# Miniprotein binders against Primase homolog protein, part 11

Target 1, 337 residues: Primase homolog protein, of Arabidopsis thaliana (Mouse-ear cress) (f4i6e6)
Amino acid sequence: MSENVPDHQSTNGFSSSDFFVPEEEAGKKVVLSKLVTLMRKLSEQGIDAQNCPPGVRSCLICPKCEVGDSGEKSLTLYIYPDGSSAKWTCRRKCGLKGVLQVDGKLVSKDPIGKVERKITVESIKLEPLCDEIQDFFAARAISGKTLERNRVMQKRIDDEIVIAFTYWQRGELVSCKYRSLTKKFVQERNTRKILYGLDDIEETSEIIIVEGEPDKLAMEEAGFFNCVSVPDGAPETVSSKEIPSESKDTAFKYIWNCNDYLKKASRIVIATDGDGPGQALAEELARRLGKERCWLVKWPKKSEDEHFKDANEVLMSKGPHLLKEAILNAEPYPLKS
Key: E = the ipSAE of ESMFold2; O = the ipSAE of OpenDDE; V2 = 0.75 times the mean of E and O plus 0.25 times the DockQ between their complexes.

## First folded at step 5 (miniprotein)

Design b6
Fold by ESMFold2-Fast, scan of step 5:
Structure b6 (fold): chain B 337 residues (1-337), chain A 96 residues (1-96)
Amino acid sequence: as target 1 above (337 residues)
Amino acid sequence: SPELKQEIDELKEKVRKLEDEAKRLKQKAEELGDPELEKEAERLEQKIEKLKDRVKKLEQLAENGDTELLKFAIEWLEERVRELKSEAEELEKKLS
C-alpha cells in the first residue's frame, strides 16, 4: 500500500550468473551496507559513530546533555556487529536512550533486550584440554584434530573440570557453554545467543542443524563442516501459537540473531535428536526457517524397538560412514497432511 | 578407486594453487598499505585454510568411505574451490 513491493514476476529477470559471487563476499558487502545505513541514521539522532567499532561499547558526549569544557562522555553506544541495530544509553539525569534497527523505525527505551557482555578466553579463565577430556571425546569417536579446529576448551568450576564449547562469530568469542562429564550444562551470563559453529556456515549454501555441540563435532568426523548446533535445549512440545516477534521469541533468540547466516541457505538439513523433544525442536526450527527448504534426518534403527538418538550415538556405535549415509538420506520436511 | 584418487589429487593441487595466489595477493595488499584490502586478503587466506582442512578430511573419507559419498564430497569441495578462485580474482582487480 505505501511501499514499492517488487512483483514476483520482475524478480525472475535475475541471471543465474549473479549467484556465482562468493557468499562471504556478498555477506561482507551486505553487512557494510547495513553499517553505513546505521551510521547515517545515528547521525540523524545527533550521534557521531565514525570512531565507534561495531561489537564494542563506545563512550560519547551525549547530544542531549549540557557539554562543559572537559566534556563528560556519558553516552554509551553499542553497534551490533551484524549491522542489524544500534543501542545507546546516557548514564546521566537526561536519561536519553534508544534503539535503532537498520530495517526498522527508531525505537526509544529498550525493546531488543539486554546489551551483551564481552568475554575473552582469559576473562572467563578457559584452559587447554587435559588428557582426561581428550580421552572422554576419544571414547565418543571425536578426534583431537576436530576438538582443536572447533577450539573446544575446558574450565574449572569449583573442583570440577568441565568442557567449554566456545561460541565464535566472525572470529570473535561471543559466548561459552559448559558441559560436565555427567551432562549438566551452564552458559556464560548476558552473552549473545548464537548457533554453535556459526562461522562454519558463513561460506555455505547448505546448512546442517544438530541439537548438541558433540553432535556438531560428530558431523565433522563424518566429513560435514557446514554444521551448527543450537545453544539451548529442545522444547518439550511444539507451540500451538504463532511465531512470536523477535523481542518476545526468547527461546529461539539464536535464530533471530543468526538470521543473516540462515536466510542465505538454499537447503537446511535438520538432524535433531530422535526423541519427542528433538522432534519438537525440528518442527519449531522448520516453522521459523521455512519448511520448503528444510530436510529432516531420520536416525537408523538401533534394534527392533529402538532408533539411535543423535549423530554422536550413530558415530560411536556405527562409525562415520553410516552417519554420512543417514545425513545424505535426509527426506524433505513434511508438509501439511 | 584409482579414478577418485586422481580427482582428489587434482582437487588438492587446485587448493595449493589457490593458497599460493592468496599469499601473493596478501603481499600486494601489505605493500599497498591499504588496511581494508589487507584485512580482505587475510580473510581470503583464512577461507582457503578452512577449504584445505576440508580437502584433507576428504583423504580420510577416501580410505574408509563408500564411492557415492566420496563423489558427493569431491563435487561439493570442487564448487567451493571455484567460489574462492572467483573471490581471489575480484580482490586482484581491487589491488590493481
Scores: ipSAE 0.000, ipTM 0.087, lowest interface PAE 24.6, mean pLDDT 78

Design b7
Fold by ESMFold2-Fast, scan of step 5:
Structure b7 (fold): chain B 337 residues (1-337), chain A 96 residues (1-96)
Amino acid sequence: as target 1 above (337 residues)
Amino acid sequence: SPLLKFAIDWLKERVRELEDEAKRLKQKAEELGDPELEKEAERLEQKIEKLKDEVKELEQLAENGDTEKLREAIKKLEQKVRELKSEAEELEKKLS
């Protein structure tokens, strides 16, 4: 049946202060005030408690373990009818559970961050590629077929046409990263951080990781479809600290978000940029993924004093055959360095 | 084309992975003694065998030099790989 839900607003918006209100009615107003505070605090933690009645278990889509399939409501929320507290747990045991007191501190084994924003091609105003962008990629030896397969689009920002790299997970648009022709980058706000081309590695036990989205497209021109790129830039240096816990590893959140895809890989070829930051990225990835299953690409010489910087530069200068050769000649990642 | 040859080789490798997975799932179904799940595993094997034959036909298309037909065929078979992988995952859930 269709929902028939009246609009529930806070008592603060409608109640006048009456001097002689009955004790029972005064208690009811106090409980409702506490419930409004709980719902606000739950919203601050990323749980939308709108339309969740107190005293019953409500099933919601878990914000942490939402994996393209939005049909399963695995998060159970219970708001105590006296307005004292709320508790939640994910049925899938993704580690998300917690309790919140109306007058106390948040207690959670796996705190919910900001709710990820859902986007569509229409909502973010993506357009089919114009000839200018097609020509830009043709100059980089990236074909229209590769652009089409990877659903590369464009967007108009401040009267400038920018390239839109669309990020998909199980057939759903999750995020989008914009690249100007002058190499400025902008990402859609409050969207899930995942690897570019994530669906391409769901079928494979061997994975190639590159630094930029154009490099992922270049790999496909060389016949490697089992390739992903990182969504963020490379760090300047390798951290001397131990790997942070999942909740604190914000710079590599995309690794944690894609762990189910990555942990089953028997071989991971790291083909990041040949510069200092690219080498630092390779080390940060290898130390998180397990160096024993990682292989490192060394880019070929461009001249006596220079090496090629990335997969796309090799493709542009030497073609797909030399790019393929560079990947096939990857060496085992050093276990101690 | 070297690029198209790579796509064909990639498809051949995906077919081998699917064959190995289907054999593993068939063994699990036989161990459980569920005749319905055994039939599902056999049907999956048959679909993978058909995919293998279609991938073999790509080599003949490549020899004929019809690049556009070859690209279309590769795209179609890439989609079939995704579909069969999904079917294998669903069968594995039933067997667990």
Scores: ipSAE 0.000, ipTM 0.097, lowest interface PAE 21.3, mean pLDDT 79

Design b8 (from c5b with E36L E40A R42E K46E K47R Y49K L53D E87R; at its last look DockQ between E and O 0.19; V2 from the best seeds 0.00; counts 0 for: placed apart)
Fold by ESMFold2, look of step 6:
Structure b8 (fold): chain B 337 residues (1-337), chain A 96 residues (1-96)
Amino acid sequence: as target 1 above (337 residues)
Amino acid sequence: SPELKQEIDELKEKVRKLEDEAKRLKQKAEELGDPLLELAAEFLEERIKELKDEVEELEQLAENGDTEKLKEAIEKLEQKVRELKSRAEELEKKLS
C-alpha cells in the first residue's frame, strides 16, 4: 500500500498536521481494494488498465476497433481516484463508451462490445459423460449414440457436476451452455451466440428449429438430424415493436449470427414448446425468418384437455413414430395481422 | 439430554452462520458477473439448505429418545458443516 500523504497538510495559516491515524490507513486500504476490483472488472471488459493511474486520462488500444497494424491508442480511460468507478470513450466511429462502477453493474448508454473468447474442450475443462448423466438422458429416451454424436459433455464444479451442451461452428468449439440437474442454466461468458447443432443444417434446404437442447436430441431419435435449438430462453410475450436492427437485436443475436445458414432454407419447421412463451418464441422467429417459408408444429394431445409441451415429452411418452408424425404434419405458419 | 440439546443448538448456530456466509458469497459472485461462480454459490446454498433441514430433523430424533443415534447424527452433521465451510473458503478465494 502506497503511503501517499498530501503535501498540503501544512502550517500555512489554515492548519498543519503530519499526524497519522489508523482510520485514515484503513480508508486507503479500502480505496486500494476498490481499485483492484475495478482493474479486474475492466479486464473482463477487454480493457487492460495495468498501467493506467487513477485520476489521469490514459490512452489505450480500443478493443472493439481492431486497429491492427496501426497500433493507434484511440480509447480514453479515466479511473476515479476514490476507486468508485471508471469511464472510457473511443474517439473513433466504433462508438465504444461506458461507465463501470465498482459496487454495481456496468452502467452505459452504449456498453462495451465484449471481446469474444476463444475456447476449447481442454481450456474450459470439459469431461466425458459419467454414468449418472447418461442415465439421466436414458430416462428421457435419449441414447448414448445421440449424446456422442452431439458431443454432450460435463463439467465439474467442486463436487457437483453439470451437463455441458457444446456449441460448434464449422468444427470449432464456439460456446458451451451448462445445465444443472435442477434446471439452472449458465453460458460461457463472452462467447458467440449461435444455434445448437448449427453444423447439422449446413447446406440444407429444410430445417427444424426447437426450443431446447434436449428437444434437438429428441429429434435425432426420431430420425431428424437437420435440427437446431435456440441458445436462449423463450420470451414471455411477443414484442409489439418493429424488428430491431442487427446491432440492437440482442435477444435474437443468434439469428443474425447464423444468417448464412438460415437464408438457404426454403422450409423452416418451427417446433418450439407448446406453452405461451414457446408460442411467443415461434412468432419472434417466424417474423425474422420470413413467415412465408415457416411451418408450425402443433403438439398432439396428451389427454382430453392437455397437449404435449415439447418434442422430448412426445418422444418419452409415445415414441419416435408419433414425434415424426407431428413434424410431418406441421401447418403453414399463420399470416394473420 | 440437556447436553445433546445444547449441541443441537450450537449446530444450528453454525449452520445459520454458514448460510449467511453463502448468501454473501453469492452476492459477491453476482457482482463479479461470472456465471460459473454464481452457479457454484447456488450449489453451496442448496447443500447448506439440505444440511439445515437435516439439523431440524435432529429435534424429532431427540424427542424419540434414541441417544446413540442422535450422537451419531450430530457427529455426521458436524462433519458436513466442516466440509461445506471448506467449500465456502475455496469459493471465496476464487471470488478474490
Scores: ipSAE 0.580, ipTM 0.825, lowest interface PAE 1.3, mean pLDDT 83
Fold by ESMFold2-Fast, scan of step 5:
Structure b8 (fold): chain B 337 residues (1-337), chain A 96 residues (1-96)
Amino acid sequence: as target 1 above (337 residues)
Amino acid sequence: SPELKQEIDELKEKVRKLEDEAKRLKQKAEELGDPLLELAAEFLEERIKELKDEVEELEQLAENGDTEKLKEAIEKLEQKVRELKSRAEELEKKLS
């Protein structure tokens, strides 16, 4: 009969030499060694943590956004006091977030410079739309024909259904963006950033750019097939700085990746959301694409004091003919003389 | 019924443990930086919140004295606990 079975400590062997070494001194040297390794690994990720004390939140210039010249320190870095790990998050829309273990692998939500991952419908487990999701879109005046043409699918996450907007380039699936019925958005990791509906503009001289995937679908209901949407959210404000080089313009990487399609356009109609961020997005797009070939859609009035926010809202409230009218009434983008 | 009250109290404790587990898994998913696993953790957290609300409704039903309906409701919620615990275990495997 064991006299003290519950005593977990008595089941563990340990070296007698551990009894002759000062634990505090040995611990301090181990932590310092781990911190040195961690700082080196952070530097390899483009994060200069030399002046960042452990256990305290530090604000740094984001290596992905690279808004350094504006002085905005959007990256929050936290180094654990024991030297075990570090974590970081960018407060801007670039979404850079990561964790680095001193003895482990790098984990990043939006990895810097990684090779694009190839996906297939089968590998990411997409399935055909169920009646519930078909009805969801029907309530938004989006037809099954439009959903089928755009290869809109769904994904099951532990028996929860999310809408899958499939991103295609030259007949190949390159990315996928998921939307929950409660408006939560996630994208497949390490996939190519392109415009939604990119193949629809390959052979067109006139292009329409909208903000959301549902807006692209709404445009098709109005008879516009030469339409794409941006894969990411709109910026809060327009940058006061010169347009970054391709390698530094990470927030608009999808523009650079689609340049071969966009450079061919003689006319680009920008139909982003009517709110502040949507207007900022329009300006950022126009300054990159060339304002002289850009036209801006102004959404019609919803009431005396309000305008419709986007193409989908116009379609739902006023129908396809009035949405078409709004697009045809686009005005030349304002140029500085 | 003291027996049914005991079963409800045990159910509440299981839901509380599951809620704590879901919070831990959500944090682990955020640290891993996998947006699909983070979304799975958020869905799990939402379903556990719904379960917690249903257990509170169960306590109100117990005050009405319908023993047969109460037993059926407890069995249904015990099944939901097992289902969500299974989801949490699968998520933990994916996060390791």
Scores: ipSAE 0.620, ipTM 0.828, lowest interface PAE 1.5, mean pLDDT 83
Fold by OpenDDE base, look of step 6:
Structure b8 (fold): chain B 337 residues (1-337), chain A 96 residues (1-96)
Amino acid sequence: as target 1 above (337 residues)
Amino acid sequence: SPELKQEIDELKEKVRKLEDEAKRLKQKAEELGDPLLELAAEFLEERIKELKDEVEELEQLAENGDTEKLKEAIEKLEQKVRELKSRAEELEKKLS
């Protein structure tokens, strides 16, 4: 009587738990790839979305409004969390509104590509300077001859008169910056941003860059015709970031637009304001233009404890000779060690 | 005079309404993104501010009792208020 002992084959149940991890990581990688592509395409539209989290409404400076010095973040951007699309709307009635799909469909009602409008003296209704505006410049030691050569004009806005700094390139009017007597600045909308006095530096190996249009005029009174001013004034602080690519460097677009002129220069004298913003502008210019080509003006002492602020203040207080001396005594731009 | 005080109070209310209108127009200009219309609205706000200061001067003049000078000053301010209303209406047309 042979007892058949039944072999209990112990079925080792392999627990099926380990297989679920790969699909979620693949999904996240696809979304990230879409977001990176979307961010690139937004940048191509002049929308810097780099610090805009998906699924949140971000406020940005409107690339269409170019409201000058106000820095107003009127553009609302929304990036979809899946990276499929982004939508933007300006809260300002510039009408800037668009939808970008990651697959490449741009549904913009308004091309973000600022169509640079052509302007003429007549189309923007510029007038010759009245005596009041001539006197305003005479009080700043700027002559009528300098005003005329630089095509400084005026515009009427209702019962008010504003100074019109006309921006020329190759003898064509490209832009205009308006200045109220109360020191409010406004730039002509949808125009190309360039340096003021750009044609004066077309064939020069040495250039002077100042902050304001009045300082450019003051430099001419000192006998410097190779001077330009920046259209957008000074930044509050130096950027800790690397220099953006040309397409992202919106704040310094005027440098890029003038690059063909600026490349010819072997020497660049930076004569920005002596204040913190002017020093920040000097650094931002020098880092873009090449510090090895740059020289920095130190404004002369006004008193024991105070320096002159700008070229026009030097001109007004001490005259053209001391301004000329300050420019000639420019020092090599400090290379940060 | 109680009558001149009432005229000053009415003028003060007209200036207040102009200020509210100028703020609305500025916001509408900012919305349009027309920097020159923004600037025109800002100039209107500045002129309205000057009118406020002039109304306060009228209130002080009314306390001093110079009735004829006060009447002339009220008439001049009423004219300025009319002019600024016209500017506001023209700006609104440009913003529409």
Scores: ipSAE 0.564, ipTM 0.819, lowest interface PAE 1.0, mean pLDDT 85
ESMFold2 (binder alone), look of step 6: mean pLDDT 86; pTM 0.834

Design b9
Fold by ESMFold2-Fast, scan of step 5:
Structure b9 (fold): chain B 337 residues (1-337), chain A 96 residues (1-96)
Amino acid sequence: as target 1 above (337 residues)
Amino acid sequence: SPELKQEIDELKEKVRKLEDEAKRLKQKAEELGDPELEKEAERLEERIEWLKLIVKLLEELAENGDTEKLKEAIEKLEQRVRELKSEAEELEKKLS
């Protein structure tokens, strides 16, 4: 039994290394009996696993979010092939998470109590960047030197090669986020949520926060190494509610997890996307970090009627010197809107 | 119910026939010596083995009495049988 199962897995198959098949008929019977018991116990938690094959990630309607929403299948369920246990996580606001052992009692894990999975480059099967991915980044004015410094790798998921942004904390691999060439995203399961490039800000008093990992890489091309990216996307709008407590602030858990790095910063430059969601992200970050120490980057004009959307677009179109100028011209974050 | 038991038995027979077909296609792919087709045949056989396991789980759960959820599960498994049979037919065409 291992915690080293990837967050994304094909429903049509998985590697033999991810799955141990019993050798004997007696062993198969034992596994079947365990799976039946496990499914019954899952049903007691409101999780119907009858249509969920063991050994693959299945998406279900969350029993805690209940019916009434878009019918979105937000609950991810994984049943271990040997019938030993099952795990589930809801990606929506309810934060439902749990693990169930076939021979044990339910171990209920709220978001703060969830055991973080230890990963290595080998365990999640990361590989060196191929020429196609190198060329993809070169077209974005991101050099092989920058990719190597940030340990950018790739992974084969099904028949597709995806970019692997590796997340490190004090020299240890903590998490990994996958990006397809068509801009679809997947994250490693049960891993600690931290800022991308976290080790780069441990010894700095000035920090730059960008929205995406490619923007962090673009900042290095401009000579800024004290830069981190948020691991998740931007919200559509700013919440009208007060800042949630640590246990309830699941969307910004990475802020809480990196607080010892962030609290020491005397100046935080927010360089998120120029669109609506990017502006909403900037506001959510500033209200958590303290607006009085935050500065906001305004992206330069692309044309008479539009602005560049992010750091990478500025780099591609205007080069590293003009990107650097945009960062240096950051303005104090507005205290009133 | 007796009707549900019959549907499960029919499903088991369909899965058994699909398993036999997959084994035949795997042997044909091995004889042809095409590594990609052998791999495709092995993946098909693996998926059918798991479908077979799930059908056995369904049969045991039928004794525990939630007939409405069970009927939905049978319908979904019958759909998976149709999908795998279509994949087997496509693999047969590639092997001819």
Scores: ipSAE 0.000, ipTM 0.225, lowest interface PAE 15.5, mean pLDDT 77

Design d1
Fold by ESMFold2-Fast, scan of step 5:
Structure d1 (fold): chain B 337 residues (1-337), chain A 96 residues (1-96)
Amino acid sequence: as target 1 above (337 residues)
Amino acid sequence: SPELKQEIDELKEKVRKLEDEAKRLKQKAEELGDPELELEARFLELAIEYLKELVKELEQLAENGDTEKLKEAIEKLEQLVRRLKSLAEELEKKLS
C-alpha cells in the first residue's frame, strides 16, 4: 500500500480535477460532468465502468452470471459520448440488460448484485434489540449504551434471531454482518467491505484494530472510542507471497477500501486474538499498513499456562481498567525480518 | 559512511527532544486530571522509551557495517519519529 498521496479517483475517473483539461466551451464541461455522474450511477448498479471509454463497446464480466477468474466477458457496455445514457446487455442471455439515463432514470428492471449494493435498515429488515440479545451482551460486560452508540441491531433469519453488526461510513449504512449466538456468521452479499466502526477513526490520528466486533465494543467500555474491527476474521497462516495488488487482495479488501482513513493514522495498535490465526492476522495487517507505525498488544496471562484470548475476555474477567493497561502495554511491531 | 553517522546523530537528537516533550505533556495531563489524556501521555512516554531501545540497536547495527540494512533501519526509525512527533502535537492540542 502506498504512503504517498493516493489518487483514489484515477482508477474510476470520478471527479478527478488533477487531470482536468481546460475547455473553452461550456458544453464540454457539461458533458464531462454528465459522464462522471453516469459512471458513478453505473457503479451503484453493479457495473464497474472504470476502464470503459465513452463511445466504444466494452466487454465486462457479467455481474449476474459471475463467471470466475477465467470467465467470459459477456456483458457489453456502451456509454454514450454525450454523457446522456449508458446501455448494457449480457450475451449469455442471463436476462441482464438495461439502460441508465444521466437524469437518474433506470430503465432496467433487473437488480445488479456483483459489485457494491446499497442497503438500508428497512431494506434488510433490521430490528431493535430484544432482551435476549441485550442479556447476551450484558454477560460479556457490554452495556446498552455501547450497543446503542454502535447501532447494534438484530435480524430474523430462518426464524432465528441473529445479532446485526451495522457497518457505517460517513453516516451511511454500507454493510451488515450477522452473528448467531452460536458464533455462525453471514454477511450481506455484494456490499462494500469496510472496517467495523470506521466513522470512529475519521478524526483520530491513533487507531486500535481488533479482530471481532464484540472486541470493538469491549474497547469502548474501556474508554477507547478510536477502535475498529476487521469484518472477516483471521487467516490460518501468514502468506509467504508478496502482498497482492489491490484488485487481487480480496481477503483484505477492507484495508484498501478504508485507505483514506488508515493513511492518516500516525499510530496503529493491533489488538487481534492471541491464538495462531489472530497472530497471523496481526502480521498480515502490519505488513500492509507499515510495520513502522504499528504496535502489537500481547494479552496478559490468566494462568501460568495460558493468556487471555481477546479484549472482550479481558474485559469480562478483569474489568475495563486492566483492559486499558493491556492496550497501554502494547509494544512496537518488530521492524526486523 | 559519514552521511549515515550524521543521520543517526540527527535521529538521536530528535528522540531526545521528543522525550522532553513527552515528559512535559505527561505533567500537563496530570494537572488537568483527565484520565484519558493521562493514559495517552503515559503511552507516548512508553513509545519513546521503546524508540530509545531501537536507536541503541541501530548504533550496534552501524558498528557491524551492513550499509543496506542500516539505511533501511534508519528510514523506518525516522518514519516512527515523525509519527510519534505527530502524536505529541495532537496530544498538546488536546491539552491546550
Scores: ipSAE 0.000, ipTM 0.141, lowest interface PAE 24.1, mean pLDDT 77

Design d2
Fold by ESMFold2-Fast, scan of step 5:
Formats: sequence, structure tokens, C-alpha cells
Structure d2 (fold): chain B 337 residues (1-337), chain A 96 residues (1-96)
Amino acid sequence: as target 1 above (337 residues)
Amino acid sequence: SPELKQEIDELKEKVRKLEDEAKRLKQKAEELGDPELEIEAEWLEMLIEWLKDIVKKLEQLAENGDTEKLKEAIERLEQYVRKLKSEAEELEKKLS
């Protein structure tokens, strides 16, 4: 676009100073100053432009795509020669693309498609658990030790106390999901979508995936620490469409965001709810993760006509030993249908 | 000058119409999911935002009475508006 812009001297791509030609020597110094500023701002986006000449397309390693040993340079970067702006696109289509102005205006898209907010326990006003919430979890056979290890907290929304499931990645608070005692759910807005308990699977080759955060806590009571929960609700049915591209797969963005953790797993045990939506979730997860490395948990029978719904219900009714047995008896995921 | 004020008002209206068109094209590009077309749409929207800022500066120049520079600026911006309109039309063809 810079070659199509009226003046290559403009700071904002086009400015009032473009209406007259400055002395060439002064103009060159202005452009150099803008390019230095632009390269510094690109560095803040994770793009090292030190060896990228302005006015030509440069190929770099994408900060969102780890290409392993191949060293594939999938990120295309173009720095406008007037120093007004830079643009980039990942040719692997990981969803990373953007445009940055020398004045600091940034238009960027990553796989999430939303601006990620930084949050802290203090900024979102989280509180230590009160007796009412502790009693709620005790009735579900979830211990104070498990709640503390997983940094479960609470928040006051209006006049109601809600459970706060804190989502962490490498020691940073990334997101928070609120659950009322009446099973209403609210997620912290514009925060990164990741799996609940993500740090617990960073060094493991076997991973267990459950549907709800209380199920993740139940798994720890059974001795399984290599467990994560999905952050969102289950789909009603399995999609008949092909798996969307990373940029379009908004409902399962947490899978894409956690790919570095998930791709290392040699075995993935899917322990979602036993109802229709839970089974649909299992299929959607397996088709994305690779059915050949997935195992499916079949929940034990509750009555003649009914099975237990989830890990927490098994724990509450049958205890940690039977829950552990159910997980160890996971069957290979069906390769057909 | 009343004549230059009218030209600026006409320019503002053309820019407003381009902004509406760019927003529509950006939405269509996002629905299509082509990263290159999304970048083109976002780039177009950004250029139109800069154009809006420049038009505001033209109003300031008109207030300060610098009519010679103002006339040159209006002519250059009218040409640039036509350029962006053409680019929007080409992007729309790529999106359909």
C-alpha cells in the first residue's frame, strides 16, 4: 500500500505535512526515526524486524506457530518504506495477522479474535472461600486441600456469592469462570480461553479431560493430578461439517490455545459427562485431538435405567476408589462414528 | 470561503460512506475467514480512519485562513478518496 499512498513521508499513513515536499535530507531523517520507532513497536508484538529491510516482504518464524525442527518461516512481514506502518500475516493460517502504525495504533488478530485482558486476583475482586462455599464442596466430597491447591476462590456479584474457578498458565492468572450455587455460569470477559488446570499437564504424557471444573477437583481426590477441564459448555450435537480452521473454531479455541500442551500427550482420556451433550463434546474433542490416542470413560451404572453423569457424581456416591477404577477402565475411542 | 466549506462537507460525506462500506467488507471478510482478505479489509478501515483525522485538520486550516494550502489539500484528498473507493470495490469483488 505504501507505493499507492500519496506521500511516503506521512507518520499516520497520510498527514497534513504530505501537502508540501520537505527538503530531501530532512525527510530522510524523519523516515529513519519512524522506522526505528516502528521496529521497536514490532518487537513488543514478538516480531524481530532488525534484519528486515523496509519495502520488501520478509519471512520470519511465527510467534504463534511453533514449527519445531523444521524452522519454517511462515510469518510474512512488510514494513512500509516511509515508516508509517507494518503488516504481517502467517501463511500457515494460524490466525495471526496484524497492522501496526508508527503512532502506536495496532489492528491485530490472533486465534482468539478478541483483545486479551490482563487480570489479577485483586483487580477482579476475588475473595477467600467462606464457610457456605466450603460446605458446598464438602457435600461434594471435595476437600479444602484440593480447593487450596487449585486456588478456588469466590466473588460477590450483586448480593450473591459465586464460586470463582481461577485459570492459570505458567503461574499467571489468565481467566476466571464464575459458578453460582444454582448452576449459573459467567466468564470473565475478553480473557484468554484455556483449559482449567493447564499447568498440571505441562510435563505429563497422559492427560485426562473432564467437562466441568468440579470434575477436575474430583479427579484429584481420586489421585489424578494430570487432569484438565474444558472452560465452555458442551455442544448439543456433533457438527457434520469439517473441523473449522483455527481462526474460525471459536467454540474450541481453548484446544488451539493449549496445543503446545496437548500435542505432547501420548494418551488422552476423555471423561466428559455421560449425557448427549457430553458425548457430543467427547466426539468434538477426539476429532480435533486424534482419535487414535484417545480413550473414552464409560461411567458406572447408577440404577437399572441410569448411569452416573460425571466424575463428581461418582465420587460423591461411590468414593475415590471407584472413580479411579472408572478412569483406569477407559476404552480406546471408537474409530468409526 | 463558503465554496471551500462546501467542498469539505462533501468530502466528509464521501468519507462517511466509505467508512460504512469498509465496515461491511470487514465483516464479510471475517465471515469468509481468509486471513489475507481480512488484513486487506482491516488495512482499508485503518486508512479511512486516518482520512477522517486529516479531514478534521482541513477544518482547522479553514478556520486559520490558510486558503492556498487548504485548496491543495482538498484536491489531494479528493484524489485519495477516489483511490480508496476503487480499492474497496476491488476487495468486494474478491469477497464475492
Scores: ipSAE 0.000, ipTM 0.153, lowest interface PAE 13.7, mean pLDDT 78

Design d3
Fold by ESMFold2-Fast, scan of step 5:
Order: sequence, then structure tokens, then C-alpha cells
Structure d3 (fold): chain B 337 residues (1-337), chain A 96 residues (1-96)
Amino acid sequence: as target 1 above (337 residues)
Amino acid sequence: SPELKQEIDELKEKVRKLEDEAKRLKQKAEELGDPELELAAEFLEYKIELLKDLVKYLEQLAENGDTEKLKEAIEKLEQFVRELKSIAEELEKKLS
């Protein structure tokens, strides 16, 4: 019987041109990747793990208990050192417990709905518009007064300034959408999905719906303050399926969230883009809102072979009077399946 | 390729700026003396150190000539930079 247990590194032959990555560095990449994914998934459950190091028990405010201003941290969160999973438990009467695995779906003993993140101008680092952004909008025939009324702001990301379209509901900032000058879009994570300019239609019986935030601003230059824009743009095509239930209609969640405002409207003017996706958006909106109270805007000709794309293009090219005429000349939405 | 070399150089600069931000935030958290903010700063520093170490291997992947793996690595590290920058911004809000 041998007393020697082989516990030595295996022998290699001669010098090799073999490429290798040390297991330590590969492991660090895997851990970081898992942590990034895990933290994103936890935030969807209303659990902010940004200040919760792996291998340590962290105490947080329970999203189910709604302890308001008390600041009681009853939720214990533990992230496993390898970043593969997290577990949490609330020590209060609500008894919330859950486990989330980075490679699997959420497993919770007490399922909770997605919690909307609350934001403020200060918390998301918004700042007043600089001259560069003012000039950008001036070139689009949108005035500083319109920008100020709609609380358009900016965010500085190192060497880049992006436009911040602030979304308000009953005087509270509920969401923010960022637009670069090169037309790249980013929206604040885990915030409430609503129509841009929602408070402007709270007391109106007639509303105008446009596709983009700049179009909402253009409508105001034409004298229409009862205007909102959709937050997520247009679908490529109209769905052939029946309208999903509220919980499954994720692409149009903003319609469901704003139903109290929209159900009051006796007349809805749909002024989306004139292209294919814009027409598909108009149909999807009309089928949800009720075609019988909808009117559709037909954009005027730009040349013999093309029409203006949207409200802002009409404003820039033809001015506020002709934009106003286009809206007033809206036709009843077709009532046929 | 010249395009990939530019992306790597831009990524290195972003990581450098993020490291500088993290050091500033850690110093501020220590001055405040809040245990939770100190843990948040420590966790951010830990994640940036992992990211920094991973960046060291981009040039080795380029030398190996595996363009597909290099592109994948750059994209994943760019995603990590965006996530960590978001965390740094949130921590700075709480420190203010």
C-alpha cells in the first residue's frame, strides 16, 4: 500500500505555441457577468442590490411591506459569493421569501408584482438645457418657452449631452427618456410607463396622440396643448391577434396605465408618423381606444412623390398655421374589421 | 483590425474614468462614516477591479487572432462598464 497520493500538476512536453487564459481571469469574468445579470433581475423585483456585496447579509427596505418614511430595513438579502444566485427574506409579518438564480427564472414563495422605481430630477442628475440643445430645438422651430413648459432637460454623460424628456403624472416625475443628438434612445429603468405630457390631457375631453416627444412640442407651437406622445415609438406591423389582457399587453402598457385619462376623451386625434410603422401604431391605438371616437391625420404632400413624415417636419417646413390646418382636417377613423 | 483597436482604446479610457470615479466615491463614503455607503463603495471598487483585470486580456485575444471572441469580449466589457457607471451614479446621489 502506497502512502503517496498524486496531488501534483500534470507534466507538459516541450515548449508549445498553445494559447491559454488563466482560470483565475476566466473565473473573474464569469463572476462579474453573473453579478451584472443578477443585480438587473433583482432590480425588477424592487430589490436594489447595488450596495450589497456578495457573501454578506444586507438589510434593505422590503418592497412588499411598504414601510413608508419609517426606514425600517426588514428585508435580508444574501448574494452568493460566485454571483450565481441571491436569496431574501423579510423578518416582518409579510413573510416575503425568494430565491433568484442567474441561470434560471425567479423562484419565490410569495410572488410579488414588478415594483416601479421612484425618481427625482436630482436622483437622475438632470440639469437645465445648455445653448447647444436650445439651438438644436430652435432649428426644429421649437421655442425655449415650449421646452420650459414641458420641462425638457438634459443629462451629461462624460463628454456627451443627451436630451431628457421628463414624464410627469399629477406633478410627480415618474419616468424619463433620453435622446442623443444622433437619435439613440434610452429610458430610465423600472419606471412607470405613461404617455409623454400626460398631465396636459387630465382635464380635456379632446386629445391628440403623436409618435415622438418632439412632435408633442411641435403641436404646442401650433397651439395644441392637449397633446401626448407614446413613450416607445411604433411597431413594424399590426398584430393579427386579439388585444392582449392588461398583464400581457406589455408593448402598450402605457395605454393601460393611462386609461383613467383616455376613457374620458370624447375625441382622439391620432397624428402618428406617415410611414408604415406610424400607420401600424395608429391602428393599434385605435383598436384599443375605440375606433368610433378616433380621427386620423393625413400629412400634407412634401413633393409630388412624398408626404411629410410627422408634425415636427410640417412645422419646420410649413410653419404652425399649416400644421394646425392638418390637425383640424383629421378624418374619422375607418370603422371596418 | 483598426476598428477593433479603436474600440479597445475607447473601452480602456472608459474603465480609467470609472476607476477614478470609484476612488472619489469611496473617499467621500469614508468621510461620511455611513456603514452602508462604505459597503456600497467597497462593492463598486471590487467590481471595477474585476473589470480592470479582464481588460488586460483583450490584447492577448487580439494577438491570438480570434476576431469573433475579441468582438464578444469587447461587447460584454462595454455592458459591464455601462452597468457599473449606473451604480456609481446611484452611489453619488446617496452621498450627496
Scores: ipSAE 0.000, ipTM 0.313, lowest interface PAE 14.3, mean pLDDT 79

